Miniprotein binders against q53ft3. Designs and how they scored, part 41

Target 1, 195 residues: q53ft3
Amino acid sequence: MFGCLVAGRLVQTAAQQVAEDKFVFDLPDYESINHVVVFMLGTIPFPEGMGGSVYFSYPDSNGMPVWQLLGFVTNGKPSAIFKISGLKSGEGSQHPFGAMNIVRTPSVAQIGISVELLDSMAQQTPVGNAAVSSVDSFTQFTQKMLDNFYNFASSFAVSQAQMTPSPSEMFIPANVVLKWYENFQRRLAQNPLFW

## First folded at step 7 (miniprotein)

Design Z1f
Fold by ESMFold2-Fast, scan of step 7:
Structure Z1f (fold): chain B 195 residues (1-195), chain A 83 residues (1-83)
Amino acid sequence: as target 1 above (195 residues)
Amino acid sequence: SVEELAEKIRLWLEAVQRLYEIAKRLLEQGDVERALKLLQLAYIFAKEALERAQELGLTELIEEAQELIQQIEELMEKIRESQ
């Protein structure tokens, strides 16, 4: 039902189902992870009135998992981006995974998804600096991509202006745009969440 | 300054067109997930460009943005129906 994406890694679409309403993704080598994307696969919606609470778990100094609420996914907002770098010092959130806690491998974190009533979710508060909404992250990515393209185009136009004595307007040859397109595609293939 | 803003809108629409082309190539390869992500980004870019063009009354850019938005929406709907 769910997918989990970390920049530079293969997408995970096969969560471990640990209860009827609880799903877990393992994040090995989590110290190298800054952002995690959680999303619905789009084939099966939540039942009416329900959504998913998204939790992050890391092992404390004793190897015990500390669960923190990152945010939510719903039919109306089926993907969310979370910044997890810097969360290891926070106090644990109220969580539904209590009895499933066991001593974990020190470098392996987990994403947990709990299917809950929307009314119940509305009463919960995510950790303050973890959530980056899909809209906010797309806006940020959009701005970075536009800035990159604009700076590239402007740099090229300046060079062209020096070669062309009296340019009446900024123009970019088709081959330069195609080169930017190829570079952009290559970067997206390497890291879909670069910014 | 209006010409500078118009130039930025043109660059946004060009970026939208390129994202759409990348998404189509990903669909050819069966990578529906990345294609949808790029189409969502293209949609956001195109909507922003449309709003800026409308504020400035740039009719040619308004029409171009609307056409691109329609193409993106049609492709996203076809993908949804095929699921």
Scores: ipSAE 0.016, ipTM 0.181, lowest interface PAE 7.7, mean pLDDT 66

Design Z1g
Fold by ESMFold2-Fast, scan of step 7:
Structure Z1g (fold): chain B 195 residues (1-195), chain A 83 residues (1-83)
Amino acid sequence: as target 1 above (195 residues)
Amino acid sequence: SVEELAERIRLLLEAVQRFYELAKRLLEQGDVEKALRILQLAYRWAKEALLYAQELGLTELIEEAQELIQQIEELMEKIRESQ
């Protein structure tokens, strides 16, 4: 139903279903991620009166997940970009004392999508300014997204484990990426505020 | 509504500019086919932005769209000459 895109990474189109109404994408090395795009594949629409609440989760110092509401996707607005760089814990201490610096273990965050009633979603408030509506931010991410699309198209599709630490993603059909890109262009022309 | 449509036109022109820059980078990498495809996409978007700007009589956006269209056409012509 859903796809997830991070600049510089292979597009994920196979969400892990963890409940009848809940889907999750893994984000390895999430500390290097500034923006995430969540979109509907256009294959299956939400039922009447329903939409998707989009959450971001990262492990705290004890390894426990901390979930935050980023925003929403609906049949009327099936794609959204979220800025997550301000929502995760601060970067570990980087000090100028040479090789005394320790190498941090790669962290895995998650994007969660919960299928909920639109009335219920209207009562919720996303954290901070996670949803991106600025033209400048949109332009910058669009440039990186297009770079990623063409890098993917010019390369052999590889598992996400080769790009980031995680064997959760396998090869994806080039046609799925192309269809999403074309749909994104169409949506931008129809209503730039869908972004 | 006029201000909303002006914002739409500005957004489209910014996307066109980014497509144009991407096409130039692809050419530098030797990927002529992908560069041409993205330029054709940019051309379509620039034309759409021009039509909206003309309907609203927004002179500055009309000029900006026409300049981008010309740049795209010039780059496509350079590609054609190199084939």
Scores: ipSAE 0.000, ipTM 0.104, lowest interface PAE 12.9, mean pLDDT 64

Design Z1h
Fold by ESMFold2-Fast, scan of step 7:
Structure Z1h (fold): chain B 195 residues (1-195), chain A 83 residues (1-83)
Amino acid sequence: as target 1 above (195 residues)
Amino acid sequence: SVEELAEKIRRYLEAVQRMYEIAKKYLEQGDVERALRFLQYAYLWAKQALELAQELGLTELIEEAQELIQQIEELMEKIRESQ
């Protein structure tokens, strides 16, 4: 039902369902990630009165996940971009011993999506520096990217393998995702304003 | 094309059927909450498939989607009554 995109990486459309209303994407090598785009796959709306709360999790120095609310996706705004560069483990950490007893933090973070009531979402406060609201311009770029991906992927619908039984996951041949990524990268290289 | 969209709808309905079977398995295990969530998502997929089939006038797929929606609703009601 959801997708997750990181610049320079293949788009993920197979979220892991970890609870009845919760879905997760793994972000390996997250230290190199500055922005993450989360989006609905476009054909399956949320039930009336519901939406998705988007969380970011990274392992702290003790290996414990630290979940932070980034923002929301809804039927009216089915995509969002988040800046996670300021949320990474260890950044701005203040402690007396500095680098003593350095523990190498695992390089895998997660994006979590929780399907929640809109009323509940309205009462939550996202981390202030996460949402990228480069306003109308960024909304346009996000929509263009989603349109590009959707149009490209839909051209392969007739050759699509059977979908998985999980409602949070869709089976799309890896080659289709790879072709989309290569096409997107090519266009971006030719015209950076395309993004 | 209409043919390609029809194939996509058929795949959605197959996924709905699989989600329904998974929900029944969770019910067998006594996991009512997880079963309901799978049924809820199956419902959403089936409703989307129904709308797409209606837009395209694909009678057989409309009927199949309506049948699955009815089965999902009946099971959800049965679960509600048992709680």
Scores: ipSAE 0.000, ipTM 0.121, lowest interface PAE 16.4, mean pLDDT 66

Design Z1i
Fold by ESMFold2-Fast, scan of step 7:
Structure Z1i (fold): chain B 195 residues (1-195), chain A 83 residues (1-83)
Amino acid sequence: as target 1 above (195 residues)
Amino acid sequence: SVEELAEEIRYFLESVQKLYEFAKRRLEQGDVERALKLLQIAYTWAKEALELAQELGLTELIEEAQELIQQIEELMEKIRESQ
């Protein structure tokens, strides 16, 4: 239902389902990761009134997972970019993964997605610097366009190329989408109004 | 560098071409809404590629981008007139 992307790595589209409403992606060598993109594949929408709360987990000094709320994805906002490089010294948030205290290897972090009521999600506060912040309306618009393109193109390619590919159809390779995304992010950081 | 930017432009144009073909396939299947969305994305990418190619004076890429933009615009206009 979900996809997870880290710059320079293969796109993950097969989350491990750990409960009826909970999904996890592994992030090996997470200390080299600055940003993570979480997106819906577009095949199966959330049920009416539901969305996904996105959490990040890293192992503490004792190997115990520390879960932090990064933000949300919904049918109306099906992708989000999160900065995780600043979170390793932060405190854990309240999280629905408490009953699933999964111990991982020291260099492996996780992205967790919990399907929750939208009203419940609205009452939660993500960690301060997780979401890529934009204070200018134009940069917010640019980010929205980037997210819309990436989500649609990637979900379209995954649905047709990975599941049941037809030899007669054209496909957009995930690596091409990733390269465009990385180049666009780099340019946006250097000059937010370049496009 | 100029070489690095030229490579970025080539990726954009390859992706535009693929999106254009996807859009044509969607139209053949009667999925006008998806086709229009793909064409809009293709247009945005092609326009950005054109601007970059013009800044760098890369004539071949300018011409390729202009051709793709024209194809996209013509197809979008045909869709509009057919509805």
Scores: ipSAE 0.000, ipTM 0.144, lowest interface PAE 13.9, mean pLDDT 66

Design Z1j
Fold by ESMFold2-Fast, scan of step 7:
Structure Z1j (fold): chain B 195 residues (1-195), chain A 83 residues (1-83)
Amino acid sequence: as target 1 above (195 residues)
Amino acid sequence: SVEELAELIRRMLEAVQRLYELAKELLEQGDVERALKLLQIAYTWAKEALELAQELGLTELIEEAQELIQQIEELMEKIRESQ
């Protein structure tokens, strides 16, 4: 149901099911991992009213699991990027995996996904710096910003080309780009949901 | 999807390169203030593109972003040295 992607490694799409509602991915050599992407494969949605709580676990110096809540995936937000490089230092949170006997090898961390009621998930607090906001939100903002920039720049370039018969090199004045940027920033300040 | 994010990163890097070229042209015209502003924007976008490419393990895009960041840093350093 789920996939897990780490920079420089093969994507994992076969989570180990450790309970009816719990899935884990192993992350060997976790000290080299800065970010993890967790996503739904899109073939099977969550049941109505349910979502997935995403946890990160590593073995402490005594070999005991330290679980931390990273965030959530839902049918409406089926992918998320998590920064885990700051979380390896030993701070744990309360978690639904406490009653599970998950066998671990040395230097292997885990991503855990617990299928839970959305109402229950709303009551939980992820560790502060883990979630890199929703991938969709960042993507939408960046896409809108780039589209706005390219459309503005292209419109000016076309106008410039029409005024200059020789299209050997079209220079878009930087003040035009700066005016666009200032306008975009002003609009964003007036309405943060503009993007 | 990873492919949609990769396409977004490619577009970000194209925009960064365009900002970099515009900044060079401003420097040729003696407009250092506007050139530095464009380089700052380009640097910020290039760093964001690098971070996203690293998160997704997209080696070619990581390399491209690092090359652009180096070019931006070199140009900003030359401006600083010229006082």
Scores: ipSAE 0.013, ipTM 0.202, lowest interface PAE 8.3, mean pLDDT 67

Design Z1k
Fold by ESMFold2-Fast, scan of step 7:
Structure Z1k (fold): chain B 195 residues (1-195), chain A 83 residues (1-83)
Amino acid sequence: as target 1 above (195 residues)
Amino acid sequence: SVEELAEKIRLWLEAVQRLYEIAKRLLEQGDVEKALRALQIAYTLAKEALTLAQELGLTELIEEAQELIQQIEELMEKIRESQ
């Protein structure tokens, strides 16, 4: 349902489901990460009245997870960019992962997504400096386009088993689109202004 | 910031250029349908980049986006005429 993009790394589109309404992405070597992009894949929308609360977790000095609320994704705002390099070690936000014993490896952080009622999300306070400004509409657009290209590649791979070439429709081989997507992701990783 | 957004628009236009090159390669291989699809995607991305560059008043990027759009349109028209 979700994707996670870190500069210089392969995009993750297969979140680990740890509960019916909770999804996690692992971020190894997290101290080298400046920004994280979280987006909806576009194939499955949230049910009406629901959205996703986005959390960042890192191990404290005792190896225990510290969760911080970064922000939200919704059907109306399906992507968000977060600056995590400025987040301090220590006390986090209120979070729905509090009772979960998620095993962590040293130097591995996590992005957690909790599917919640919009009313519940409205009562929560994100970390002030995590979200990228609303003026960064181009970054949000870029993430939507990367998502759309990935979804197109996935859709083409499935439809290729069922359809023959048609003069009224065009398809690009999934491997060609995926290679382009990977190369574009590498270019984003080289942009020092993003991270 | 405007400068940060400008850099992202530059990267986006690089992606458009790459799709254009892929389309040309597909045409050389005789794969007209896939080439048109690549151009269609490139066109959509270039139009979005143009819109954002215009909103930000970035004249150099506006001109670059317009040039790429024209190249894409010309190639699509050439393909249409050859059918």
Scores: ipSAE 0.009, ipTM 0.175, lowest interface PAE 8.5, mean pLDDT 66

Design Z1l
Fold by ESMFold2-Fast, scan of step 7:
Structure Z1l (fold): chain B 195 residues (1-195), chain A 83 residues (1-83)
Amino acid sequence: as target 1 above (195 residues)
Amino acid sequence: SVEELAERIRRALEAVQRFYELAKRLLEQGDVERALKALQIAYTWAKEALELAQELGLTELIEEAQELIQQIEELMEKIRESQ
């Protein structure tokens, strides 16, 4: 159902089924891999409401697997490119592969695909992926909104400062608006979903 | 909520039914390999739905999942006998 591609290598289209809902591709010589493409073959679609969660695993210094969620594939987004070069020393994320009997060589990494409900997938946070499209779209919109709001608020503050204030009107210093903008932008950069 | 989880299970069982029907169509076309793959996916999802329904005590969904699992198993057996 799935394919896995690494630049400079033959495409893999025969995943090892390790559980009824879990599929694995082996990635030998994983230290030379920068990017991995995971895709659906297109002949057997997921029914509406289902998709695949994509995980990456590599052996740590003690030979134990470290699993990380990379992202998802669905009927609406049947392929994804993942950058894994930065993940080779990271701590493992929470994952559904913890108790599995996966046969592997200590020097071989793996791509795991878990077939799951889309609602379940929506509650998971991928790590180290170049293409988190939903969060990226939200971040871009929020940054644009911050710019527009700051420009508008600054213009209003300057106009109020130029006029004699009325006791019935609130007046906020321009530096308070700037501090809010900077703090919000910083928080957004740390966690786009901090709302 | 339990109601939200029940709806997710219902959607999963609908997906199982779709893959079951896809497998039947593939068999009519003579594509036994893809039919078996579709049935394996349906079986996996039906088993997961059954486990969740049992954990939540949702009797109607337990019965529905068991019926679908039986249909899948019967079709898999029919394919096995035909080879």
Scores: ipSAE 0.000, ipTM 0.080, lowest interface PAE 22.4, mean pLDDT 66

Design Z1m
Fold by ESMFold2-Fast, scan of step 7:
Structure Z1m (fold): chain B 195 residues (1-195), chain A 83 residues (1-83)
Amino acid sequence: as target 1 above (195 residues)
Amino acid sequence: SVEELAEKIRRLLEAVQRLYEIAKKYLEQGDVEKALRILQLAYRWAKLALEYAQELGLTELIEEAQELIQQIEELMEKIRESQ
């Protein structure tokens, strides 16, 4: 029903079913993983009123699993990207996997998916900024692109002394490019989807 | 130098390619509006790169820019046909 993807690794589409409503993916060598993508395969939807709570676990110094809620997947939002690089020393959250005796090796983390009522999921709070929305990713990429564009365009700027005096030609002063860049950055910060 | 300017044009074309790939991903997710906005930005940047490459007589970069412009136009046309 679910898939799990880590950059540079083979996609996993065969989760281990550990209960009627619980599925787990193993993440070996998890210390090298920054982001994990969890998604629904699209073949089997959730029943009406249900969704999936996504958890991350890693072994503590005693080899015991520490589970943290990362976020959710639903029929309406069937995929999510999670940043896990900051979570490996954090305190555990309240979770539904507490009654399960899942055997782990010291270098293996897990992604857990618990099928739950949407009402129950709405009352849960994911840890920090683990979830990476498409909006956040797009905003970061767009800011880098704008910076690159401004730097590139300004490299072709000419001084007033170098301008060819001609009423039929168009000239773009460097100051106009800078003002556009600053205005766009400000608008993007207010609403990342304004464009 | 011409070599430094050529490198800057190559970086701009690389940015255009990344925008094109992101637009395709939004199309796969069904977000046609965002994909179109990104493609329009990619188109404007690709045309700018083409103009700079033409002014400097950089044949390989002219060809790369033209190729990207064609890919963007083809994808935008497919979006129009699908609606």
Scores: ipSAE 0.000, ipTM 0.100, lowest interface PAE 17.4, mean pLDDT 68

Design Z1n
Fold by ESMFold2-Fast, scan of step 7:
Structure Z1n (fold): chain B 195 residues (1-195), chain A 83 residues (1-83)
Amino acid sequence: as target 1 above (195 residues)
Amino acid sequence: SVEELAELIRRMLERVQRWYELAKELLEQGDVEEALRLLQFAYEFAKEALRYAQELGLTELIEEAQELIQQIEELMEKIRESQ
């Protein structure tokens, strides 16, 4: 049903089925992996009203698996790119002891896919915005919002020569609105999360 | 890195191309419904690849994705018109 793609490696299309509704891909040498693409093969769709929750798991210092929700795949969005580099033990610099002067035993991480009702998936929150596409959606919305504001404000703009003094009214020159829009758009393009 | 993401997008487009070719084979065999289903999946997958390429500003991959999307759309339209 599913495929898993890592840069520099052969694509995996044969997930291990561990339950009726659960599938797993092994990721050997996972510390060298920054991104993973999870996708549906396209030959068998999810049943209506169902989708797949995508998880990442690595062994902690005690050998116990730590599962984290990365995101979702559905018939309408059958692929997603996930950033996992920040989710690995010792990568986050939270515990210097765990990140320094330790000889690591090679470990195998896993990608897990759980087939679930779409309504159930809607109630779950992915860890750390691992899905690249989630930032894109917000950036797109923000651009639309900026365009709407600029268009709305510009519809009320008048030249300085047409303004009449009034103690109870304030007027903002159109060029100030334009400068704000352009500056915000530029900064958003440089770093979509600066807002 | 951007280079790593570019490689992933290229691999996504290679998968789309393979699905497109498989859909044509299914059409030759008379499996029209399965071919259309596969083309719809290839279409959505290609659009995701295009969106990632656009976000990263990767012009060559944007062009490749757009070409594949157009080919898929044209084939799906031909199938519907010939019904």
Scores: ipSAE 0.171, ipTM 0.618, lowest interface PAE 4.9, mean pLDDT 72

Design Z2a
Fold by ESMFold2-Fast, scan of step 7:
Structure Z2a (fold): chain B 195 residues (1-195), chain A 83 residues (1-83)
Amino acid sequence: as target 1 above (195 residues)
Amino acid sequence: SVEELAERIRRLLEIVQTWYEEAKELLEQGDVERALLLLQAAYRFAKLALRLAQELGLTELIEEAQELIQQIEELMEKIRESQ
């Protein structure tokens, strides 16, 4: 049902089912992992009113798993990007630089997915800032940059139209920019991931 | 899906490529000011595409974005040097 992707590694699509509602992916050599993508394969959607809570665990100094809630995936948001690097730093310490310079033996971490009711998921608080808000940030940035580009191009198109020599060397026509901008905005409104 | 996000990044890079080519045309026309503004926009979008490709671990798109960023930077530096 789920996939897990780490930069520079083969995608994992065969989660270990450890309970009817729980799935796990192993992450060997997790010290080298900065981001993990969790996504739905699109073969089986969640039942209405359900989604997946995404957890991360690493072994502590005694080999016991330490589970942390990263975020969620749902039918409406079937993929999520999580920043892991801050969560696997030294026990009880925020970003221990000394420990980060030490070469350690490989350890296996896990991504866990728990299928839960959306109402239950709304009651849970993910560990701070693990989820990457790329879609929202990108949408805002893209709209602002398109507006700037359109205003820029429209202003200059009038000036270019006044040139007498070399019509074949003209700046792009304003109507082309307008049509491109309309198509992009329409697409973005229908699918925020269009960017 | 990851593939859907990858497709969105590819489309973004196509847009950046188009702006880069248009900026070169503006330079050929002697319109340095407008070319530079368009290159600045292209640069920002290319940097964003790189960040997204890195987050998804898409090596081919990372390489494509980095190469395009380098081309944009080289052209902008050439413009600054000639002013």
Scores: ipSAE 0.000, ipTM 0.157, lowest interface PAE 10.7, mean pLDDT 65

Design Z2b
Fold by ESMFold2-Fast, scan of step 7:
Structure Z2b (fold): chain B 195 residues (1-195), chain A 83 residues (1-83)
Amino acid sequence: as target 1 above (195 residues)
Amino acid sequence: SVEELAEKIRRILELVQRWYEEAKLYLEQGDVEKALRYLQAAYRMAKIALKYAQELGLTELIEEAQELIQQIEELMEKIRESQ
């Protein structure tokens, strides 16, 4: 019914069903994950009036799961991108997984999907800043990230006249970084999924 | 309201019934994999509907969901045994 994708990793399409209406994907090495895509497999829609609430869980300092509502997937919006790198340990919210006795591996986070009535979902408030729910939002985020990286990297640039030659060091000309940035920005504007 | 929730559960069970019928059609065409996909989806949704009906104490819908689940389970078991 659902899929979960992390950049650079194999897509997961086999969620673990932990209750009749609850599904979980494991996210090992979650500290290295910035974004997670959750999507419906597309062939079988939700019944009329239903959707999926998407939760993120990570182990707190005591190893106990902390569940946070990230957002929703529905027939009308069957995929969503979530930024998880900014979420704080210990931040919790009321959630439908509270009664579940889910055994977890240390250092493994989880994406939880709870199938719920749309009316119930409409009354829920996702944690702030987690949802990157459209291609446009993701493009804006990526553009800001590229700008930040380019500005940071270029702040370390030195002219050839200021260099003390060392054959054991590698140097990247600032012009090469600028060319990469301009090309990437242009391609991102045309198609944010070009890579 | 309870009445609005009951109507939503009824619509879920109607969809489950349609998926069950769709699965049988795919079985007749020899497309066992597609049939199983529809049956698995029907099964999961029927169980979700049952859970909500039970929470709301809607006896008619509980009985309808249980009957549908039984039919789906029997068909899935028949497919499994024939493989």
Scores: ipSAE 0.000, ipTM 0.275, lowest interface PAE 13.7, mean pLDDT 69

Design Z2c
Fold by ESMFold2-Fast, scan of step 7:
Structure Z2c (fold): chain B 195 residues (1-195), chain A 83 residues (1-83)
Amino acid sequence: as target 1 above (195 residues)
Amino acid sequence: SVEELAERIRKFLEYVQLWYEQAKELLEQGDVEEALYFLQSAYKLAKFALRRAQELGLTELIEEAQELIQQIEELMEKIRESQ
């Protein structure tokens, strides 16, 4: 149901299911990782009223896991980018993985996804600057989203000379998409949080 | 008009240049992964701008796009060789 992506590494789509509602991805050599993308595969949506809380874990100096809440994925927001570089110890943090006996290799971090009620998730606060809300991660996420939208739109674009009339189909002129992309890029460069 | 479309292509190449410079800055700071992300984005946009310039017969913009694509490819190759 979920995928995990690190720049420069193979995408992981086979999470280890450790409970009916809990999934884990291993992140070896995590100290070289700056950002992690967590996403839904788009095949099966969350049940109504539910979403996924995304946690990050690494071994502390004693080899014990330290779990931190990074953020959330939902049917309305099925992917998120998290900045994990520079995250500090989360000793004493409340998390749903605390009761689980998860065996880990030193120098291997984990991403955990816990399927929870949306109203329960709304009461939780992610660690500072880890989620898409940070300026750097938000800008990167927005640029990737724009790239994906642009690639999708351009794959269906045809010139005015190539377009044939079809009364049962609607088309958006390619120049409208182009103008939106151009204006959005300009505004993003000035203020990444303008929207 | 062709003139309006040419202006839009110039703006795209301006963004390509900005992303290319950002990638160089990131490389200087040691952030190879982020630099590659910006280079790949610059490459895709430059390729699109090139196709549009070619469709419109805008020789100056075709040449500018090709030059930027070459610079991006050269930097990506340097990164590959250093790994």
Scores: ipSAE 0.000, ipTM 0.099, lowest interface PAE 16.5, mean pLDDT 68

Design Z2d
Fold by ESMFold2-Fast, scan of step 7:
Structure Z2d (fold): chain B 195 residues (1-195), chain A 83 residues (1-83)
Amino acid sequence: as target 1 above (195 residues)
Amino acid sequence: SVEELAEEIRRLLEFVQEWYEEAKRYLEQGDVELALRMLQAAYRLAKLALEKAQELGLTELIEEAQELIQQIEELMEKIRESQ
């Protein structure tokens, strides 16, 4: 359902599911990481009224995980870029990963995603300045454009089929749009700023 | 009906116009590479609209699509020349 991208590394698209509503990505060698992008793959939307709270966790000097709330992803805002380089000495946030607070090795951090009610998410405050607005706003624009393009093209294809249902007059652009959408999603997953 | 198809093509051209204006905004902010990629996407969508307008013989939409394609091409050429 989710992807995670770190500059200079291969994109991760297979989160470890640790509970019905909780997903985790491992970030090895996290000391060298400045930014993390978290995004939805676009195949499975959140249920109505739900979204994802995004957390960053690193091991403290005793190997204990310190969870910090970075922000949110929703169907309306399906990706965000977070700057984590300034957060590795911060205090922990209130978090839903209590049962997963096990001692970790010093070199591995995690991104956690908790699927929550939007009303519950509205009561939470992310740590300051973790999200980079300029990049996030462009990514949101790109996703909105992709959604608008796909929805409009699909609507147009249905309209065409209803008016000319003959097999000899198939709506070929619908297939082109679907292939373009799949290719664009793949490229966006590799680099959310490519468009 | 042809009337409903014409309206769908008009909405697509309006959507392309939105991509074009947004690409110009990014260009003004100095993000030339992203602006160019957006213009390339707008170009492909405008070409699709042109093909459909031509198949249906919708003269006004053919002209509108051609004018928008020309504007996109001119901006892309301007970007290329300034690189």
Scores: ipSAE 0.000, ipTM 0.096, lowest interface PAE 13.1, mean pLDDT 67

